# Ledger of designs, part 31: VH-VL binders against Leucyl/phenylalanyl-tRNA--protein transferase (aat)

Target 1, 210 residues: Leucyl/phenylalanyl-tRNA--protein transferase (aat), of Deinococcus radiodurans (q9rtp4)
Amino acid sequence: MLAHMPAARTFLQHPDPLTREIAEGYAGGSFLMDNGDGLRWYGVPGRALVPLTEDAGLHVARRMRRELKHFRPSVDLAFDEVIAGCRGHLPGSPERDGEWISDELVEIYQHLHTTGLAHSFEVWQGDELAGGVLGLALGGAFIAESKFHRLTNGSKAALIHLAEHLDRQGFALLDAQIQNPHLATLGVYEVTDKEYRRLLRRALALDVEL
Key: E = the ipSAE of ESMFold2; O = the ipSAE of OpenDDE; V2 = 0.75 times the mean of E and O plus 0.25 times the DockQ between their complexes.

## First folded at step 14 (VH-VL; framework fv_gevokizumab)

Design N5 (from M6 with light chain T53K S93K; at its last look DockQ between E and O 0.34; V2 from the best seeds 0.00; counts 0 for: pae E 3.9 > 2)
Fold by ESMFold2, look of step 14:
Structure N5 (fold): chain C 210 residues (1-210), chain A 125 residues (1-125), chain B 107 residues (1-107)
Amino acid sequence: as target 1 above (210 residues)
Amino acid sequence: QVQLQESGPGLVKPSQTLSLTCSFSGFSLSTEGVGVGWIRQPSGKGLEWLAYIYWDDDKSYNPSLKSRLTISKDTSKNQVSLKITSVTAADTAVYFCARDLEYSDFRGWYEFDYWGQGTLVTVSS
Amino acid sequence: DIQMTQSTSSLSASVGDRVTITCRASQGISNYLSWYQQKPGKAVKLLIYAASKLQSGVPSRFSGSGSGTDYTLTISSLQQEDFATYFCQQYYKYPWTFGQGTKLEIK
């Protein structure tokens, strides 16, 4: 079955056991969380996906589109700062309630960044990190783990810029995992677990880079 | 310590606008993933969600009441306001505000973790 | 809209009893369910979220279980302070909706 996903084989057959284990879990449609009882694998019957373009359903109001011009996107420039932002630990950042990224999970993400599975997507205003998204890139699927802002609209801008970047790079899937009403205002939609696995298999077969 | 408190007029005449304020402490509405919502309970009846406002000023309204509802916030004062226009006796209820914790990072597992004590509003001539 | 049904509107029990309160959703809600405790003159209190996770500061005698459309709140040994009205609420699909409540009364 791995022979049908050559771009994803780098991680699914990675010599590092941790990278391989985590890649296998995500390729199977699960995700990690430490919700107070240690690291666990989770799944949901309805999976939340972000449309990559406005034609596919991404909702970007004209005012927000103009605001996006004030945010400069980048990839992997500030990985540790994006993690810290997702934990609410950056200087001057608002307090974050319900943090699920434990110290152990930080070490895991840092390790996965070294092996190329975990990435950060940043948006900047001038030299200020305004917001970002932490996630995993596995074939043509990007699995979004967390996002944050330091400046108004930074988190929304990061997600919108990420979707557009993924489209330009030929990705097929931006996985937001768990739906909620605020994500729905951006056009995030649910698919059944069966349809998610079908879409994920197709995305894993793509040979693209973030 | 998270606390929310509702304030309102107590008595409102039919056809007038009902204005409610939620004052809170122990958290900021600028925090990613945080919202504040309004829920009401008419006497002897169940709970009915009315509206939410999110940290980024996005809003959601109960569709059955949307034409009469306006929610707004003042983040610098830690306040959220709700207005209900053209009230009738059916709007007589205890009104609650509550914190909504939707993880901005795709992990919103729970809802309404802290509530105010409620304020009774009676619509009567 | 997802309808939440608590088939029992009131329930009588004694201190020390094991009590269960049930909630049924009109469709599967994948454990996106909370339980609340309401007492007159007091703020509503979140007890359980994600169907089974105990909110911080809630006594361990409270537990939640269930899956799909059928969920229960259990109080393993009822205390005097537990006489209240209990609501379930789904947060799987907009709009968020509540059960009508189950009033737990002293026997």
Scores: ipSAE 0.166, ipTM 0.609, lowest interface PAE 3.9, mean pLDDT 85
Fold by OpenDDE, look of step 14:
Structure N5 (fold): chain C 210 residues (1-210), chain A 125 residues (1-125), chain B 107 residues (1-107)
Amino acid sequence: as target 1 above (210 residues)
Amino acid sequence: QVQLQESGPGLVKPSQTLSLTCSFSGFSLSTEGVGVGWIRQPSGKGLEWLAYIYWDDDKSYNPSLKSRLTISKDTSKNQVSLKITSVTAADTAVYFCARDLEYSDFRGWYEFDYWGQGTLVTVSS
Amino acid sequence: DIQMTQSTSSLSASVGDRVTITCRASQGISNYLSWYQQKPGKAVKLLIYAASKLQSGVPSRFSGSGSGTDYTLTISSLQQEDFATYFCQQYYKYPWTFGQGTKLEIK
């Protein structure tokens, strides 16, 4: 039996080389995507963060709060479907430009899922997958890679439920990478890369589980 | 076929409220990921985005003008409205509405893939 | 706010010419850049998004390139209908901001 290690260290020292490499990159503040020129590591001068609670600044409209009750959250029950949804390939989900999630990156996510670094967070209405978030859990940091909806408000519900779940589990950081006006309505805020790295280091030191 | 068309008063007096309407077809604001925004262009100057309204009725405003802007939608009529209060000569511009499609909140989205032709609004006494 | 600068306000060219229009951001915007075409009395047209992705229906003679703070729109062989004003827009950080535009005129 492997001795229990801090969650981040578990991946940073993982026996699988790919898992170590990816964990190291994300622990360093970078993220992977294919922005037209192949799979590459990216950094940004500003990083969008999702507050984990309303007290921390998460804004959930009253209407949305009511809607949230109709969504049942889960973890890692539909990983491949969530990836497909994020790529616009899930039946019933809208077509979308998921090009940055290349076939190569899909394989990486699937591999990382087997090693426990990559996760899906789902929301359901009944037995129907309504939306979800694809991401990586590294220490007390969750890097949200992508999200999708199949039912109305599914992606928003997934993100809000995720934030609340992460808070309950003792996570400290939910990373959404790049700010946009819609995310801002949820209370998503931007920090400098320097501040992000500081927060990330602190989060990585936490021994928490999704 | 996606189409947008702006309508406005043409002329507004200083301190009054400017009301604009965007009528669109070929898409619905009930569709998740869809938004409609307003952008303006003073004569001889660059474009300035003003406000967005999204499928879920969430709204975003240019921080510099937020206190004067109100955006709303009537999904059943396929219309988006913008109000600008306390107008001055600085608000004289061609006003555009445009569609925005958000494919991902994190790393990918389309920005203003369809526009109207714009409507000129002059603020003058 | 991120400032978008198109250093060339106007450019003269002839049909068949290769034309390049540049856009610079005051900070890195990670390819979150779009190019638009504007003609008087016509709807603004999206040409390029994500710095280099061609919008559906746009002729292949249009292309976008760049990274970091510097981006370029290229028209490989200018056509008569291409004489217009072109402007860039960043959507990395809101408020989303636009370049001042480059007017492409017939020589």
Scores: ipSAE 0.603, ipTM 0.841, lowest interface PAE 1.0, mean pLDDT 92
ESMFold2 (binder alone), look of step 14: mean pLDDT 88; pTM 0.885

Design N6 (from M6 with heavy chain S104P; at its last look DockQ between E and O 0.42; V2 from the best seeds 0.00; counts 0 for: pae E 4.6 > 2)
Fold by ESMFold2, look of step 14:
Structure N6 (fold): chain C 210 residues (1-210), chain A 125 residues (1-125), chain B 107 residues (1-107)
Amino acid sequence: as target 1 above (210 residues)
Amino acid sequence: QVQLQESGPGLVKPSQTLSLTCSFSGFSLSTEGVGVGWIRQPSGKGLEWLAYIYWDDDKSYNPSLKSRLTISKDTSKNQVSLKITSVTAADTAVYFCARDLEYPDFRGWYEFDYWGQGTLVTVSS
Amino acid sequence: DIQMTQSTSSLSASVGDRVTITCRASQGISNYLSWYQQKPGKAVKLLIYAASTLQSGVPSRFSGSGSGTDYTLTISSLQQEDFATYFCQQYYSYPWTFGQGTKLEIK
């Protein structure tokens, strides 16, 4: 399938060995975590996906739709701050229990940012970074690794703005890995691992950019 | 240190409205991802979820009881309240409140990680 | 609604025993399962979430396993303070539902 995946081929055949290894793992449906015992590859039997549009199932309440105009989206303007926010290290972010983004994983994300695989999606209120999403872009799939907020609704706004941005760019897949009840209120849904791999393969064949 | 404490009337007459308050410390409902839920347990029986409310004012009610339940919050006082209308003896139970936490990324799970000690409410003439 | 069944209501064991408590869901719940410990008049304690992830501050003798519809809580070496009632709960689909509980008693 590499012959039919032009955008994903950039990373699956990247001259940097680490970028190739990480891209191959995610293309195979796995994701990285460090749960205190070192960096490991993980998978889940039910994979959480975010609908990109309201027609596809994304639920945006009228109150939230009004508030979205107060958040301005951007891509890759504050990568290091988004990582710090996802680790709970920025002012205004809630304290986090447990930290799967270890120092080693931070260095990996920073490296992948230099090779173009890892990205940050930001939302701003005025000059303040209100929230964001850290993730990987592989073909038409965006794998959202972590999110944070500094201001009320910043994380929710970042996710909704990201979905709309990905739709405009022609992406097919926004992967949130593990479902939770609050994400479910936004229309986030689960698919089996087998179905996820099928959807991922189709998304990887798309030639799009974040 | 996260703590929750329920308070209620102890005794309520049938057909009246039961009002419960959850007072908490060590967290805020203004924080994205945070919610509080109510659960009850009749004597010697299993737990029954009643309602929850999140920081963004999203609410959910147990469908079997929805017409009688109202949940609300006062973020500045760190309080969540639950009202149950038209009570009967079947509403006699220990009532708990508990924190429902969305972890601040996509790898967290919602769970009731901290609970209050419970408050007994008896419905009797 | 998803029904959660703990087929054993009461279980007798001695300090030092390995204890297994089971929970079955009426449909697949994708590891959206937690285990709680309840003692009379005390705050309920979360032990395990996401089927197998140990809550902070919970002793390592507790572990969770399972998938799909069948889940298990294991206490590897029972201690005096572990005599309590244990509940499973699914949070895959609203409404949240709990198992009936398994009371772990001294033999």
Scores: ipSAE 0.111, ipTM 0.530, lowest interface PAE 4.6, mean pLDDT 86
Fold by OpenDDE, look of step 14:
Structure N6 (fold): chain C 210 residues (1-210), chain A 125 residues (1-125), chain B 107 residues (1-107)
Amino acid sequence: as target 1 above (210 residues)
Amino acid sequence: QVQLQESGPGLVKPSQTLSLTCSFSGFSLSTEGVGVGWIRQPSGKGLEWLAYIYWDDDKSYNPSLKSRLTISKDTSKNQVSLKITSVTAADTAVYFCARDLEYPDFRGWYEFDYWGQGTLVTVSS
Amino acid sequence: DIQMTQSTSSLSASVGDRVTITCRASQGISNYLSWYQQKPGKAVKLLIYAASTLQSGVPSRFSGSGSGTDYTLTISSLQQEDFATYFCQQYYSYPWTFGQGTKLEIK
């Protein structure tokens, strides 16, 4: 059994080459996706970040607060289902066109799940999976790769619960990559790539666990 | 079959409030990920995004017009409404409503996949 | 705000021609770009999204390409029904913004 290491270092120096490669890329500020021409590394000029708390700027509408209590959060209880949902392949989830989560990337996520880098964050209504977030936990940074819903507000509930969970666990950064008007309603804000990298470096230095 | 249709007053006087209605079929604003937006086009000019309303009643406005815009929805009637206050000649345009299906992904796409035919609104004394 | 510029406001071409329409963003938009077709009296039609993904039902003669700030819509062999106005839209950054349009006319 390997000695305890800072969470990011554990993956950056992981004995598995694929885990090391992926961890290195994300630690560098890039992310993987298939934009129609194979799996590639991407970056963006601006990066969307989700505040972890209301004090930090997370905005939870009154209606959403009422709804939120009906969602029960969990971690890593339905990883394959979350991936399927993110791909529009889970029954009851919306179909998706232009899927950037290729079969190859699915295999990578599944592999990274076994090594502890990739995670699912779920929300449930009763025994039904209502929504979830797929992401990577690297040090004190959570890179939210994708999200889905099956029940109304499932994805939003998942994201809000995730932010709160990350805060409780001592995370410093929740990365949502690309800003959009809907995310902005939650208080998601954009920083420059330079600033993102600074924040990422700081987050990577944290020894926290999801 | 997705369809959208705009309706408006045709003519509005300066300083009055312009009210527009988008009636749609083939989809519901009760479905997560669904949104409806308004876009306008002055004669001979490009398109300008005005506002957007989501299934969960969250709203977005063009910052340049935010103070004058109010968007709302009636899900039961499959309608979205837009109000523009204190109109001037600059608000003369063809007004379109369009559907957007939010890609529930953090790296998703936000295209308007279906549009109405538009309704002309002229602001004149 | 991100400004979208289509360098050509009008273009003349003949049936069978290869036509390319360009769109430039004032900053990188990471392929968050859509192309639309507009004809008088008809609903605007989505052609391409995600810079290069063909919308369902759109003829294969339409294609999109580009990266960073520069994007192109290509019609490989122009058909009679393709004479229209085309415009691009970025949805990378709020607020969403459109190009001024390119009118494709019969030569």
Scores: ipSAE 0.367, ipTM 0.764, lowest interface PAE 1.5, mean pLDDT 92
ESMFold2 (binder alone), look of step 14: mean pLDDT 88; pTM 0.893

Design N7 (from M6 with light chain Y91W; at its last look DockQ between E and O 0.57; V2 from the best seeds 0.00; counts 0 for: pae E 4.2 > 2)
Fold by ESMFold2, look of step 14:
Structure N7 (fold): chain C 210 residues (1-210), chain A 125 residues (1-125), chain B 107 residues (1-107)
Amino acid sequence: as target 1 above (210 residues)
Amino acid sequence: QVQLQESGPGLVKPSQTLSLTCSFSGFSLSTEGVGVGWIRQPSGKGLEWLAYIYWDDDKSYNPSLKSRLTISKDTSKNQVSLKITSVTAADTAVYFCARDLEYSDFRGWYEFDYWGQGTLVTVSS
Amino acid sequence: DIQMTQSTSSLSASVGDRVTITCRASQGISNYLSWYQQKPGKAVKLLIYAASTLQSGVPSRFSGSGSGTDYTLTISSLQQEDFATYFCQQWYSYPWTFGQGTKLEIK
């Protein structure tokens, strides 16, 4: 193999010990949450994955395809607002029930943003932040931690634009962690924990960047 | 001030179609991640989920009853309706509607945070 | 279908008692569990979501615990207004199934 290290190795061998620890946990197939009893590592028996293209199963309704042109995507322009939106703390955002992003986890995401592991993906309507996705980029895997909207369809638009961006960048995996019926309407599907870890290992070997 | 209220016929004859309406206030079904569901409770028995309708008009049905169920919404009237065809005495129950906050998040929680008071429907020949 | 079992259909208790109500799932549900309180002629009330998170406005004498397949609702010091039927619901996978309920009655 070449002497050049892939992007995932950058974080798995990062000089910052917190960044290394978090990267190792996610590379092992776990994710962080605070379900009211402290910050913990979780795994799920069925891991939810988002297809990156319509050929792979991403469902983009004709109406939604037309609406996408009204949403301008960006990366890392509004990280703190995206976190606040994901917590339901932005004006105009719906109240959120289920406070798994604790104050402690916010500080961790902010730190990981400074070291380059955590990112925000934004969609804008004019100058308005319409929605976004908070996540981690680890090799060819993007672990989508949370999403939100402020404007109608902002959350859907953010996820679809993100999938298309990741495909253009050569990513292999967009990880939504936990399936739900609404995600299923977009073509999100579950794999077993064992299959997820296999797919993740392949994605981590890719030399791509967000 | 989230409120939901069920309305129904009270009495329906076997083989007919049961029509129910949920009227709500304090929220809109146009809000991303919001849904309204129907649950029933036969006398002296547990609760049975029937159907949900989401803000984007996607629908989910209890598979054991799917062929008999139709859910729909009128967002401008803040109403959700449920139809059950070919009713029998087994469809006699108290029928509830409830708000479902699925949130537009990857790690969202399903819960019925606000319920109506329920409406009794009796199927009797 | 995931079967939710509340093995006790009724409990008798007195004001001031500690009460525990259990719910068992036929498979692991990863804390996708809610607890509800039902009184005749009243709207059903959400008490606990995500297995252990107390809904806003619910008294602190209510708590939830458990993981995997086994979950518990606890009322630490029973009050007069707590006599009701309590049921759990999973929303891990369709169909969203409920426990049969546990009626908490005055001894």
Scores: ipSAE 0.157, ipTM 0.553, lowest interface PAE 4.2, mean pLDDT 86
Fold by OpenDDE, look of step 14:
Structure N7 (fold): chain C 210 residues (1-210), chain A 125 residues (1-125), chain B 107 residues (1-107)
Amino acid sequence: as target 1 above (210 residues)
Amino acid sequence: QVQLQESGPGLVKPSQTLSLTCSFSGFSLSTEGVGVGWIRQPSGKGLEWLAYIYWDDDKSYNPSLKSRLTISKDTSKNQVSLKITSVTAADTAVYFCARDLEYSDFRGWYEFDYWGQGTLVTVSS
Amino acid sequence: DIQMTQSTSSLSASVGDRVTITCRASQGISNYLSWYQQKPGKAVKLLIYAASTLQSGVPSRFSGSGSGTDYTLTISSLQQEDFATYFCQQWYSYPWTFGQGTKLEIK
């Protein structure tokens, strides 16, 4: 067994070449997606970050607070279902067109799940999967790759519960990549790529686990 | 079959409040991920995004007009309303409503995939 | 705010022509761009999203390309029904903004 290493280093120096490659890319501030011409690395001039706490700027509306209690969070209990949901292939989830999660990327996520880099964060109502977030945990950074809902407010609940969970676990960064008006209502804020990379480096130095 | 139709007063006096209604069919604002936005176009000019309302009643406004805009929805009637207060001649435009289709929250796309035909509103004394 | 600029306000062309319309963003928008077609008295039509993805039901003669700040809508062989105003829109950064539009007229 390998000696205990900081979480990010564990993947950056992972014996699996694919895990190392992906970890290096994300540690560098890039992310993978298929924008029609195959799987490629992408960067953006600004990054959307989700505050982990209300003190940090996370905004949870009163109505949503009431709703949140009806969602039970979990980690890595329904990874394949979360991917399917994110692709619009889970029964009861909305269909999606122009999905950036290609078959190739699905295989990569599944592989990374086995090595411990990729994770699913789920929310349930009873025994029903209501929504979830697909992402990568690298050091103290969680890169939220995608999210889905099957029940109303499932994705929003998943994201809020995720933020709270990450905070409890000592994470420092929740990356949502691209800002949009809906995310802004949650207090999601945008930083420059330069600032993001600074924050990312700091987060990567943390030895935390999801 | 998705359809949207705008309705308005046609003519509004300066300083009054402009009320617009978007009636739609073929979809519901009770569905997560669905939203309706308002866009306007002055004659001979480009389009300007005004406001957006989501299934969960979250709202967003163009910062330049936020203080004058109020968007609301009646899900049971399949209607979205927009109010613009203290109108001036600068608010004369064709007003459109459109449905936003969300493909993905983080890396996907947001598009106005269906539009109404628009309704002309003239601000004049 | 991100400014979207369509340098050509109007363009004349004939049926069968290859037509190119350009859109430039004031900053990189990472392909978060859509193209729309507008005709008088009709609903605005979505043509392209994600810079290059053809909307369902849109003829294959329409295509989108570009990256960074510069994007292009191309009509490979112009048809009579294609004479209209075309405009781009970015949703990379809030607030969403549109180009001024390019009116495609018959020569």
Scores: ipSAE 0.421, ipTM 0.796, lowest interface PAE 1.3, mean pLDDT 92
ESMFold2 (binder alone), look of step 14: mean pLDDT 88; pTM 0.900

Design N8 (from M6 with heavy chain D58Y; at its last look DockQ between E and O 0.61; V2 from the best seeds 0.00; counts 0 for: pae E 3.8 > 2)
Fold by OpenDDE, look of step 14:
Structure N8 (fold): chain C 210 residues (1-210), chain A 125 residues (1-125), chain B 107 residues (1-107)
Amino acid sequence: as target 1 above (210 residues)
Amino acid sequence: QVQLQESGPGLVKPSQTLSLTCSFSGFSLSTEGVGVGWIRQPSGKGLEWLAYIYWDDYKSYNPSLKSRLTISKDTSKNQVSLKITSVTAADTAVYFCARDLEYSDFRGWYEFDYWGQGTLVTVSS
Amino acid sequence: DIQMTQSTSSLSASVGDRVTITCRASQGISNYLSWYQQKPGKAVKLLIYAASTLQSGVPSRFSGSGSGTDYTLTISSLQQEDFATYFCQQYYSYPWTFGQGTKLEIK
């Protein structure tokens, strides 16, 4: 019987070299993106974190709360569509040139999805994919790589539902990388890189699953 | 085809309120992720960001001018308005409006991809 | 606030020259930097975003590079239409701030 290992260790010691490499990078506090010159590891001096609950600071406006119920959440039901949406290639999603999710990175995400490191979190209105979040689940940390909308407030709904879902599943950290005023309205707050790494280490020690 | 055009009074007296309007086409402020901002440029000087309004009516202001600024939108008319109260000579500038598309990813690329030609506003007694 | 500094306010060059314009941030801005071109009576034009990504429709002779606090706009071979004022902007944190501009003039 294989001893149950914490979820993070499962990937950090994964038999797949690519999974190990990526897991190690993110466990170290970096994230991967392509700014036009190829895939590189990045860090930021301040890291934006999404509170998982209202008690923790998540702010859901009354209007948004009313709208939120019209979005049905799911996990890993439309992974490729979520990636496409994040890239602006899904009909109804915003188009953008030079996005950081290169073809190479798409292949990596798809591979990581097969190994269980990468995930999609979706919200639906009826049978229509309204929005979603692409991310990595490593221990008790969810690194939100990207999000998209097809319907109005779809991305916001996805993020809020994700936070609540993560809380229910026992996660401790939802990383949104870079702070912006719009995210701040949801209670997203910024910590120093040092503090982020501390929180990340703690989160990585948790044995939880998405 | 995205286009923006600023309109203003040209001349404003000190202590009065400056009202600016940005009329745009080729996009809608009803679309999630879309925003419009105001930037100004005094003669011979750099650009200064003033305010930003999002599709969901969230507003951001330059902290140094926040108390004097009010930004609003009329989505049905494809217009964004900016009001600046208690103007002084320091508010003399060319005022630009520009579009920003918030790419919904968490890596945060926010640039003004389309600009108006600007409108000159002079504050003088 | 993050201060953006373009140390060169004006630069003279000739058609065909390689031109480099620098921008420095008062703190690290993690490539959240854009470059703009401004000509009198014309709309400001976005050239580069994300420090090095060329905006659609912009000639390939324009390129951006840099990291941390230091960034560069390069025009590989200057054309007549490139004589203008160029601004950098950080959008790492609010308030968004611009450099003072670099005016590229005909030598």
Scores: ipSAE 0.279, ipTM 0.726, lowest interface PAE 1.8, mean pLDDT 91
Fold by ESMFold2, look of step 14:
Formats: sequence, C-alpha cells, structure tokens
Structure N8 (fold): chain C 210 residues (1-210), chain A 125 residues (1-125), chain B 107 residues (1-107)
Amino acid sequence: as target 1 above (210 residues)
Amino acid sequence: QVQLQESGPGLVKPSQTLSLTCSFSGFSLSTEGVGVGWIRQPSGKGLEWLAYIYWDDYKSYNPSLKSRLTISKDTSKNQVSLKITSVTAADTAVYFCARDLEYSDFRGWYEFDYWGQGTLVTVSS
Amino acid sequence: DIQMTQSTSSLSASVGDRVTITCRASQGISNYLSWYQQKPGKAVKLLIYAASTLQSGVPSRFSGSGSGTDYTLTISSLQQEDFATYFCQQYYSYPWTFGQGTKLEIK
C-alpha cells in the first residue's frame, strides 16, 4: 500500500480518525510537539523550507559533497530505528536530542506509518544506518519532523539525499519547520506563515509518491 | 566530563593581533552538530558572542566584529583558535570558549552547555 | 539585534529566601531562552534552556517561566552556593545576545 500514495485526500478523508485529524492539522500549517507538558499543535511566524535543487538554492558544501557519495539512501527500511535515532536513543546520539518526541508521539508516528502518512528516509554506509529523517508525506509536501545521525554527516546527508529524492518524485515542498543558522548554510530559508500556507496548498494538490 | 580551557597571552599591545586557543576534552569536533564558540565579557559588562565553528567547518561571526575575527579548528588536537586583529582597549575582556550543540531535530535547541573558566586579556601599551 | 534587559543589576537575599530574576527581550523570542550562572573563577553553568526546561544535574529549586518577551528565573529556597551572577540569553535569532546580568548577593 506504500507503493502508490494517492493525493493528500487519502489522509484528509481517511477513515481512521487519528490519521485524518493529524493530516488536517499539518495541512493547515501546524505541527506537533511535546515539550514535557503534553502534545500540542504549534506554528511559527517564519517557517523553514529546504530547496529541493541547487538551482532553487540548496547548498552542498564541497566537503559534504565528497562525503555524500558514501551514503546510500532508502525509504521506510528502518522506521523504528529512525525514530529511536531521532529521540537520541541510539549509541552516539547527542544528549537531549529529540526530547520533544514523547512516548505518546512515538505511538502516533508508528500508527501513521501503518496508514502510510509517516515515513523514514535513511542513509547507509555499508550495512550501518548512518542517519535519517522522520517525516510525513502529504501530497507533494514532505514535512520533516526530525533527523538524526549515527555517523558523522549522516543527518545532513539524509536531508540532502531526501531533497534530491523529493525533486525526482515531483514533490514541491520540503518543510524543515523551525529555522536555525546552521540549517541556513544548506540554503534552508524562511517564509511567512501566510506564504507557507499558500505553498503548502499547492503542494497538497500534487499526486506524487515518496 | 566535558571540559574546555582557554589560553591566551594575558597582555597585548594596541594594534596587534590577539590569539586565543580553546583546548577541550570529553567531545570531538568530528561529531556532527558539535561546535565551539567564543564569548567575551569586558570588565563589569555583559557577555558578547564573537564567533562559532562547527564540525563541518561552518563558521559564523558577530557582524559588528567580523572584519577583525578569524576562527579555526584543529580537530585532531581538540583545539579551536580565535584571532582578533587590530586590538584596542575595547577588546580588554575575559574570553570564554563554550561548546555549542546544533541538535539534529528541526526544533532547534542550541545553547552553550559547557564553558571554560575564561582567560583575561588586557590590551595596554 | 534582539536586546535582552535584566532590569535589576544586583539583588540582595538571605539563605532560604525565594528569589526571582527577570529578563525582557526587545521582541518575542518564542521561549528560545537560556539562563546561566556565573561565579568568579569558575566555568559558566547552564541552568535552564527553552525558558523552563531544567538542565540535567541542576537542582530542582531552580525553575524558569515566561513567554513572549518576559521571562523569569526563580530559586525557591536560596542556598549558600547560589550567590552568583545570573544571565539570560536569547537564541531565537542571530546574533545571540545576553542580558547584562543580575548579581545575587548576601543580604
């Protein structure tokens, strides 16, 4: 069922009420987070977007371009390990990484994976899971929830490979949620909430698959 | 177990270049998301961020000082260096280095979790 | 640049007191705020990040609160080792900026 993903309406009209409610929240431009006081919906005035191509502004530093060739990408091969990595539960993870991903939110992601809304994007060095991105695929929008690495540059490689994959699949939007200065070095840029909702609506209308 | 220690000349003459070294242990700049920053505190004044350098050699400088600052790293020696050119009395301060973490998730928590004890640098003729 | 203002430069208190230290940002910072403790000759110590989250190993008598532009550090029962200077820092936008500090002194 994961081989063919219909337009966003599959999730916006999904018979499972949890899947439908989560899809509606994200389609409206919000995202989930648990900062220790329970699950809440959040929005930000400046939403962070990843350009899908170098022509659109994706920047791959020379050193990273060399490293990138040693990372093999995949989709949905290690979903539970990607979640664990994003929570900082795999060996080598930074302390406090992923604290906002509560046990309740893990159960939600696992459920959404069974209905086809939540996905993992992995990168490998040999047979070692080097890093990944956890996110939701909703029409032509991929909402990146978190990333992690086990090996140096693994999370950055995962994000760059993801952008290339999304471009190849005809996606229009890679949403990184909240900007920071180091993400900006990849060409990640902010748009207003109004502009984000406009771009999101266009992306949701696309009939593409991860 | 994370520790950072600043070292510097103590005294520098005006117009010269101030060179500082941060030596650290308990972490490596080869680890993705890890960086080291420099912060200074003039006597009786607040803290002022100067520069960062990360594992992938990304550098960021305080815009008001950027033309005079150079940050570099030696990952194999666990060292980060800062140079400040053309110093004046305004550069007299305690200089700190601190670990800066870019968390891998997109919720973006980056604060200085471990600091050195600081080293005083006086600019005087 | 976002300016961080700690309106009180020094504050006197006794062991056992409840102490509050305030910090105001020149614009909203969405809880991207940390509190630090500084003692002479010692490394600066992170106490609180994300406005209210206690750093690992920091005593539970420390707490943070606030939103938007107004933030508070509270020490619920002051101990002898808590006499220090406290700084807030915003990390909402570059350049990251600090308050000027509030020195907590023995009354």
Scores: ipSAE 0.165, ipTM 0.636, lowest interface PAE 3.8, mean pLDDT 86
ESMFold2 (binder alone), look of step 14: mean pLDDT 88; pTM 0.875

